# VHH binders against TBC1 domain family member whacked (wkd): the designs that were tried, part 17

Target 1, 363 residues: TBC1 domain family member whacked (wkd), of Drosophila melanogaster (Fruit fly) (q9vgl8)
Amino acid sequence: MATAPRSLDTISLCSTVSSCPDRNGFYGGFQRTDKPKEPLSKAQIIAREKKWLYMIDNWSIYMSKNYKKIRDRCRKGIPKSVRPKAWFYLSGAYLLKKKNPNVYNELLEKPGNPTTIEEIKKDKHRQFPFHEMFLDEQKVGQIELFNVLKAYSIYNPKVGFCQAQAPIAAFLLMHLPAEDAFWVFVSVCDVYLQDYFIPGLEVIQNDAGILEGLLKKTCPPVYRHLQKHKVEPLLYMTDWFLCAMTRTLPWETLLRVWDCFLAEGIRVIFKVALVIIGASLSRHKVRKTCTGLCETLAVLRSPEEHIVEEEFIINNMMRLNLRVEDFQIEHTRQKARRAKQKAQQEAESSGSGNGHRRNMPTL
Key: E = the ipSAE of ESMFold2; O = the ipSAE of ESMFold2 at other seeds; V2 = 0.75 times the mean of E and O plus 0.25 times the DockQ between their complexes.

## First folded at step 4 (VHH; framework vhh_7pa5_2)

Design q2 (from pa19 with Y57W S107D; at its last look DockQ between E and O 0.92; V2 from the best seeds 0.00; counts 0 for: pae O 4.9 > 2)
Fold by ESMFold2 at other seeds, look of step 4:
Structure q2 (fold): chain B 363 residues (1-363), chain A 121 residues (1-121)
Amino acid sequence: as target 1 above (363 residues)
Amino acid sequence: QVQLVESGGGMVQPGGSLRLSCAASGFTFSSYYMSWVRRAPGKGPEWVSTISGSGDWTSYADSVEGRFTISRDNAKNTLYLQMNSLKPEDTALYYCAKSDYEEWFGDFDYWGQGTQVTVSS
């Protein structure tokens, strides 16, 4: 076995690793599984593959005239063999690549910002360290990860590089060739998670408020518990949203969630978050053990295994049938709330007499 | 100890209406999300609708949205499903269902015996 990652030192006492990868490429870590699910027959898998290939061959028609069919098939799960191609089309990356021939290679030839490059080099080692593609810095996966992140930082200099982007890019490289992964990554960062990675992280703060409002509507007892113990959403949801769940979910659940996410957008991340929050704290027995902020936060950061299982997440996400209008209503409420808070802060500041001189150079 | 008893099924013509009821006992009814689930001949269970413990939040499967209305009366420990504009595809055995989770979706851990709905000319 030429690719075994296990050493003979003390590492096996601190974590468990295997001499061979699982079906997804993991030698260890929480996303490894030795229990493959094969609930569908080969005939059923082939039938779904044929439907997907036909849909991809007629993509513009399905996107314009029968989006519901695309969505429903994504919700059933995309067959493993066609998932990379399906994601390439779902994200719109195939159009981006077609419109921008050779742009990825041109970006790779540019030097990039030296500070940004050093940040990328530091962070690439942390991504999926038990996965066969990323075991060490000589693996093609780490080289391609650096290239994709560097190219993106040049492509969108307003963002540059944000640490939360690295797990997304690494995740895509597990499924797609580097240039294809780059264009899916551009679409995810610039369209699906638009403005999430701009310095200051203002959009995630607004979305934390939206999540809180949706929780109040869908699961009031859990909402009240979080309010009582001052568990603000940014304390638990930031990694979930910025990394698009890539560091949060078991692998098979993550793949299913991304099948939906690329079809339906950020609303999927909101729905998955609501399922995790609600199911983790919905039992009064659990809330009773959560006597403060730390205990409550610990439950949310380490949800019970059955709550994050594939069918539990997907089925409950579908039952949480929140519409675009529900999100828009809450977005409007949060915008009004922030405007009121800003006006109150300005009124308190203006009462100090600071309005007599506004141009006083300090140098 | 949990008991769920459905009633109100019957035969109806396409376009007709029926109202299903589910009498609940053996648990604090108002604390739990309640659901309707149906099983057509030869098919597995299909989720239809869910309602929060207070009744203020509801959700529907796409196949029934706009035609079915879930409601509850917590004083009477009773769950309802108003079914309008019925189609032959709605023919199924309808169950009320409950999970172990208070105030959340969960899996359906408790079921009634079901009530038959048949939509045919």
Scores: ipSAE 0.262, ipTM 0.707, lowest interface PAE 4.8, mean pLDDT 85
Fold by ESMFold2, look of step 4:
Structure q2 (fold): chain B 363 residues (1-363), chain A 121 residues (1-121)
Amino acid sequence: as target 1 above (363 residues)
Amino acid sequence: QVQLVESGGGMVQPGGSLRLSCAASGFTFSSYYMSWVRRAPGKGPEWVSTISGSGDWTSYADSVEGRFTISRDNAKNTLYLQMNSLKPEDTALYYCAKSDYEEWFGDFDYWGQGTQVTVSS
């Protein structure tokens, strides 16, 4: 399905390049910002860093007996200096690495599937093309990206390599050393986005239905508009979910969303998606200008800047306090609908069979 | 012009109940999500609950879920908050709020004057 890729030509239409990187390493592109960040005072930053380091030093206790504290601190935002370590623990990668000594290095020594290797080589250069880590084939970032993706393809051959995984791996490498990034990547792909990347992409199709059901419940006029103009969820949400928003959000918003995502799971991606859809199309005057599928998709694929700003996304996501029961109801409904569709497809296939009768002699 | 008028606040003992009301005018009430927001002394605004225009969808802050119930009567242009099992930490000035976004909750763009809820032994 057609997306709005971030090619070099597209980037030149949306942005300019600078002679030096911004505070996040970007020379250009929509994720670069020249806006000054208003951080907490140095004393406040140090206090928050101390709280996070203490919590990390007592991680198993907090996870088992005080998870609400972890979640609430993630929702406030993780200080930049401790965020990589916090993500390493939040994802469970710390335990994965401990349980699997030397496994990453062993995977790097294997040759891998030649077809998969060529797919990875083609896709890695498209990831964050204006970020300092990925500008040049000889940069360690490109080498590490290739290594992480290759190692994963061998680690989980049922998936191999899915293009949507490349931006996730690249994003993690911007924060973590290669082996640590690999184990966070394994956790994200195999636990947080479980079965998302298996060929056939069945799970994302089911999650598209869940998103539609949640939209119908939370914002019926927007749901009706999308139905009227035949705007199926997969047309706009596939990249958002498969790439975990890494190609969708401004950088500071993306970091805050991932702070929540690693704590609370895929429900965060659903909530962010509902905020983007709801805020973009909720005003009747906007829907009136969206006379068809193309106009509606354009609005969803290029949301207004204020809608994707850090404060707007986080505040609206918190007000969209969907409970696990809300997701379970929709998941059950979509599972039943999918099973019914499969049974009907199988019946039509077997019932329509080839008219040739192999055992009947011809006259 | 949007007008929101809260009422129903008062003093109650811990474990008590109150029902807040918000009379709305100057807009098509049923087309807008409505929210309750509270502000404790010396603190910033805290979102409490939101209800869709039809009333079919509701959302609550974790601190009040199970104790508070938001509802609306679109024929009377009135928003309600039933508050049960009240605690001292629920003491605040309670506002009803509306955004400029139709059919979705957006920002808190319009506020009433608020109604005081005080929970004390």
Scores: ipSAE 0.375, ipTM 0.757, lowest interface PAE 3.6, mean pLDDT 86
ESMFold2 (binder alone), look of step 4: mean pLDDT 83; pTM 0.841
ESMFold2, look of step 5: ipSAE 0.365; ipTM 0.756
ESMFold2 (binder alone), look of step 5: mean pLDDT 83; pTM 0.840
ESMFold2 at other seeds, look of step 5: ipSAE 0.235; ipTM 0.685

## First folded at step 5 (VHH; framework vhh_7pa5_2)

Design r1 (from q2 with T58E; at its last look DockQ between E and O 0.90; V2 from the best seeds 0.00; counts 0 for: pae E 5.5 > 2)
Fold by ESMFold2 at other seeds, look of step 5:
Structure r1 (fold): chain B 363 residues (1-363), chain A 121 residues (1-121)
Amino acid sequence: as target 1 above (363 residues)
Amino acid sequence: QVQLVESGGGMVQPGGSLRLSCAASGFTFSSYYMSWVRRAPGKGPEWVSTISGSGDWESYADSVEGRFTISRDNAKNTLYLQMNSLKPEDTALYYCAKSDYEEWFGDFDYWGQGTQVTVSS
């Protein structure tokens, strides 16, 4: 790295511009964009910024008495200038940090589990490999990513480190100072995605069933197509959910989805997933070309650009106005299915009938 | 050629009721989600409600839930919106809409000329 970045006005560009980062810091990859972003009017953005700053200054009142206002403003999109602070408050990280003023630094001083540390070292270089913060071992971004992941592994040893956590931590570090990012990361991993990262994938398996049930309700022809070709949800949804879409969506869409996700929780990830599945496979002509499992997965893993664009995703998830009750119904159904399956597995494994030895004489 | 023709609008006092209809032609009606969208004076389009192709699933904007009921009659190729407990803020031009997506709501790619609903004292 020959020179540090300076202001945009003073950047010295040689005759080639292809090696320069985009406005979001990407040198390449699918999240890089060279498309201009059409801004809201200057007056509109200033008005939204003022509303957000006022709401943050009165956060406890809005959270307790006017949560709908917070949700509605998140759905409109958080202005770029205030988004990091808004995320810090939405996640509850501001309270976590206040209650734990020395904990992050104390965790950094601990040695950590050697096996976990080696896993983190191997995985950190894969996170946003074309982003300016993460290109080089000696960049502060790589150092901070290691620190946040190490600190978390000590903070919650029940989880330790799951490689799906690394893209979430890296994503947060693009927006927040390291300690603030750590507390948002703790909230996301332990509250928003509760128990997702515990080995065995029990929670993700349950959520896969919920997703199927919601798909059956909202788009039966797509549900039937997936059933016909034995396309299990874990084959396509696991990365979407475990990484909270950070590896799935174009950058601007990802930011808008996270604005909603931090306000409304995991239901947002479900709704985004349903939008991707529905829009990708709802047309009969597309399903006709998907003659098997591999063809169907290819469509879901590489959705068309317009389907994952910002306004398409946000508008369609709003129209998919599934309520908490809709999720509770499906959760109850999946809980009953798992209890039935567990009882059958226990009965079959106990070897009834073949495990008894008797000798009954008869004349 | 997709054609959507809305009717049933009118003037009503606050607290009153209206029933909107949309006659659909030029496509296999039962294969598409249908939506109601409204445009108040000086504002952009606002989604109101959506119903699945079979009619088994419905969704409503928060502003109308509990007051409006979407329904469809696939034998008659007709979409309905029953509007109860009307408020002045419901005053708008109401459109029925469909997308290019089968069995999913996508974008509002097709809509008619609309039917006016006016709620005033």
Scores: ipSAE 0.339, ipTM 0.749, lowest interface PAE 4.1, mean pLDDT 85
Fold by ESMFold2, look of step 5:
Structure r1 (fold): chain B 363 residues (1-363), chain A 121 residues (1-121)
Amino acid sequence: as target 1 above (363 residues)
Amino acid sequence: QVQLVESGGGMVQPGGSLRLSCAASGFTFSSYYMSWVRRAPGKGPEWVSTISGSGDWESYADSVEGRFTISRDNAKNTLYLQMNSLKPEDTALYYCAKSDYEEWFGDFDYWGQGTQVTVSS
């Protein structure tokens, strides 16, 4: 259901719709919650808000000389009232907008690639279909989603439009005005998820290999189970990474993960993935019930509620204290593996005309 | 069922060293990641370090990296924490902890009684 509705009758059976939205704007779907939020005290909220506003007023100093404090406060969770502005600064979008004062409006005036425009129109209607901003084509959210995606496709023609970008853009529009959301979106797509959306999607395949290597290091019994049942990483991680968890996590957890992601980068997505995989499959009793690929994938695609709760995810990703060097070692290994495979495929294509040596399923 | 007994705490001057031990029983020790967690006066629990069941992988909180070394002796069912270059900020009750999860860093589901470390002049 996170990827697409199956049918009208099936969506009605699996997704209930309320007459009014929850506190986050959802009328239905898995991200809706009727559960009350257990808030910090008013004094704690006010104190955190004051600290954030002070950091924002002194942003260059904090980023250059006291980044650890920014990171630590992101890990505690950004207060709701400050979060949009904090994300705008964390992403560096404030600099992008300052350097490009009329570019968004200029991009909106340009004609888009007709094929890309049709792809965007097809896909924008599927984004958060039970959220108040995106209920139908007449809502301002649908109009602004189209505009942001069109503007980006013109801004970065190497990428154009990748369908995985739509949930990211929609998610940002829930928090930010359209132009601000556009520049955060540009930063996320071009810096945080650099080269993820280039046609061919080769970078996500490398990152799948990196995730597998990190899993082998941090969760050996789980790695062995996945190897035993031929559960390749692309079968479960592709949507997690390409959409930056926007279609994967409960809403409150998603917000907390993004607080960290915008501060610390793609390594947060890797760590959250390792927590989900490890917590879901690390108990021997659970692995025993996963007798094959389908059972194992079902566990990973529908993790137990407690595993995806915000404090569980945040605390465990922090305990998974993987260093930049750990990621670089795996990155280098996967880059070398891909170069070897491409050279082998080229040699076989030159000799036989059949160049397809590796085919991984995409779900 | 699960028993974790910490020892080796004490009073030490800044810059000093201590070695904590945790005797484990009631479970297959080598099958579990083990952790040290500390609680400073008036504060909540703070994760310090985690070690894999085999001892091949270790993780440290930023505040102790380079100063503390976690280790284990699976033949003796004992977890250790070597604490060097101690600071007053390290003053806390130190707990040995494990989760329900086999061979994964997990949450802290079982705790010992704790051993007090005090760093002051």
Scores: ipSAE 0.194, ipTM 0.659, lowest interface PAE 5.5, mean pLDDT 85
ESMFold2 (binder alone), look of step 5: mean pLDDT 82; pTM 0.833

Design r2 (from q2 with G53D; at its last look DockQ between E and O 0.86; V2 from the best seeds 0.00; counts 0 for: pae O 5.3 > 2)
Fold by ESMFold2, look of step 5:
Structure r2 (fold): chain B 363 residues (1-363), chain A 121 residues (1-121)
Amino acid sequence: as target 1 above (363 residues)
Amino acid sequence: QVQLVESGGGMVQPGGSLRLSCAASGFTFSSYYMSWVRRAPGKGPEWVSTISDSGDWTSYADSVEGRFTISRDNAKNTLYLQMNSLKPEDTALYYCAKSDYEEWFGDFDYWGQGTQVTVSS
């Protein structure tokens, strides 16, 4: 598809509210669209639905003996009617729920940590504020969002609540009943984004380094531009990774990316990030206009519309066929870098604490 | 104007080898990532491989990884695809392609005429 290049000017989020929701439930915001549905025929949709339902009915066999087919069908896109059930199985939440048949309801009856509860109450109103499910505190969506976040904070008190978790939980509630959404949420937070939400945020800092190394490998001119202008990855990638793109991508692109993400893991988030960075800054003409930190960061935080369109993102992330070894090399490098940094910090702080008696200064 | 001319196709038996070439002109070849794309009878285009402007980074479709090697000679403005261990499913019209993006991949905005590769017993 041909699209016109977009200006480097900052694109403001639309705040206009329509009287009618779009087909996805949005009254406003950048994820609202009046564009027509995907171009598949009714017959094609039904055929894909049949294949997905058969695969779900035989899930253990496909996961053990034919995972490539699951992955390939996710890459083509999951039919809208089947997507909630497919996500429930892809995430492994069906096993979590089976293993823990009464746990969600037990967690709902507990009071929770008062400080955590107050933080959840403060943040839940900000999630998808123009979506029909989340318009006010008395709607079921807001109640269920609070319940899922509270239940998780009790379920995993090491994490408690991190503000970035709220958009993920809200996003899942748009697709799944509350208990199912809770178990998918647990899987995403504890497996897919393992340790992302532990205070100190060490893992996201490590992943920022991995992203930087992969950018250096796949698009050196853009890497050098970012280095020259001191555009550190955490300045633009933190929201992308912690929220799993839920606040970053147009709706249809987001759904397709999540179809891949639940099948293939965090590597999908890395690849989507590399496409956004590369496409936004790859043209020499664009880099010439990005003469400093602010201009460069603005381009990355407000990518041109065609760059975040469904087919552009999916096609280009497939062309970044980075191997598992590429990620393993970078992971090992960042782990070693962190260990060296910690050892240096401990050496600097170890200059005191012997049996020294402290004396007052005297003349 | 951009011009891409593929050559080196032909008939081979399964397990055989071929080397495709693409002569490029009308643009600064060394500034662009280059790709091979193929179209089998009755199917849409399938991305095969991409190589960076310097040649230091390459990427391959799962179906060809380990068997095909993309390379380039920037002094001769030529792109290559070495195809080993050929299979009947590799039968296709092979195209050389480039994007409008300098020093990055992207959409396939410019194509050659293609060169036919046929693998059959």
Scores: ipSAE 0.472, ipTM 0.815, lowest interface PAE 2.8, mean pLDDT 86
Fold by ESMFold2 at other seeds, look of step 5:
Structure r2 (fold): chain B 363 residues (1-363), chain A 121 residues (1-121)
Amino acid sequence: as target 1 above (363 residues)
Amino acid sequence: QVQLVESGGGMVQPGGSLRLSCAASGFTFSSYYMSWVRRAPGKGPEWVSTISDSGDWTSYADSVEGRFTISRDNAKNTLYLQMNSLKPEDTALYYCAKSDYEEWFGDFDYWGQGTQVTVSS
């Protein structure tokens, strides 16, 4: 489940292994690219780096007095050289690490739950299998991935380990030293994706409803198509949200989305999802070929390559321009809907239970 | 085949108002989301606003929200932008645009010649 919603056939088709890694460290897979990336001059890159370093040196002032500047610079994309430090600050991990200077090492020395450890060992092999950091069992990346996931499972026993966390931890280790990656990981799991990984998955189910309501508002014809064919959001969005897109997007798009995600929170994941859903199904000729659930779901799980390109995703999610109020309206609607459903379930259960327990003569 | 013709630009002082129009032809106007995009001197394109095919949903860039109003008249195949409280930074060439997508926004696949808006003292 940790590997959905990207098609395994798509991954297989892109999994040709090269003898050398691309500029991002990939030997194969759909996230490998041989295309050049640098549209900016060296002078432009240096200027952006200077602005970011100045902002980081004055972080508390910018966060309290000029957060819009931080957000806008994240939306433009964080320069590669600065991105790890910027993510460390955006997530608040720098404060977590400062307050807990020995905690990561102490957690590593603890034995951990044996069942959880076996689950981690089973799952870590699947994370970015064509990336140089994770290609081999004895690579430092595989050791650090195990350590971060084990440490977290002890740090937050309420969650323990959820398979969807492994790609997030691996992704962070590509950018940050292990202890720094751990604290960013803690922030992402416990703040950004709060309660997503608690067994039962109640929060992701609520967020699936919010996504559906936002789709109804922004693209009614696509919403009606999904309703007609009984395509429930959990069938396609679960991996997108639980893994924070780390298994879904091409590499350059993923980096840009995370620049925004760490600044603006879960609403970025909602907006990216709406762009994928809307662009994939908005054309009549595509909907006409989607005569049922399977055909419709296939389109959403294997979006056309241009839809997941960097500029398309970033530009279109900003054009949605959904505000906190739009999300709050849907949150309120979903809360009321679930309360109504629970009340109906209680009435049905109470009637059934009472019927079996009553054997009095006056009945 | 697709044709978009903007009009209504001009020179105004800060605080002034203008109403832009875009006459559309060569496609079923009422089936498409429509957008306004602007290009300031020496800058790349900046999205301004989008309106759904029915007009029920609108979206605005932060820089113009509260001052600009997008609207459409599907019977006249015309898109509008009412611009109030204009500022010097609103000076740009304004284009109406559409994508290839029916009933959704996307890339700006088709756009007109543009109409110049100049805001200066």
Scores: ipSAE 0.486, ipTM 0.818, lowest interface PAE 2.6, mean pLDDT 86
ESMFold2 (binder alone), look of step 5: mean pLDDT 82; pTM 0.832
ESMFold2, look of step 7: ipSAE 0.337; ipTM 0.740
ESMFold2 (binder alone), look of step 7: mean pLDDT 81; pTM 0.830
ESMFold2 at other seeds, look of step 7: ipSAE 0.235; ipTM 0.689

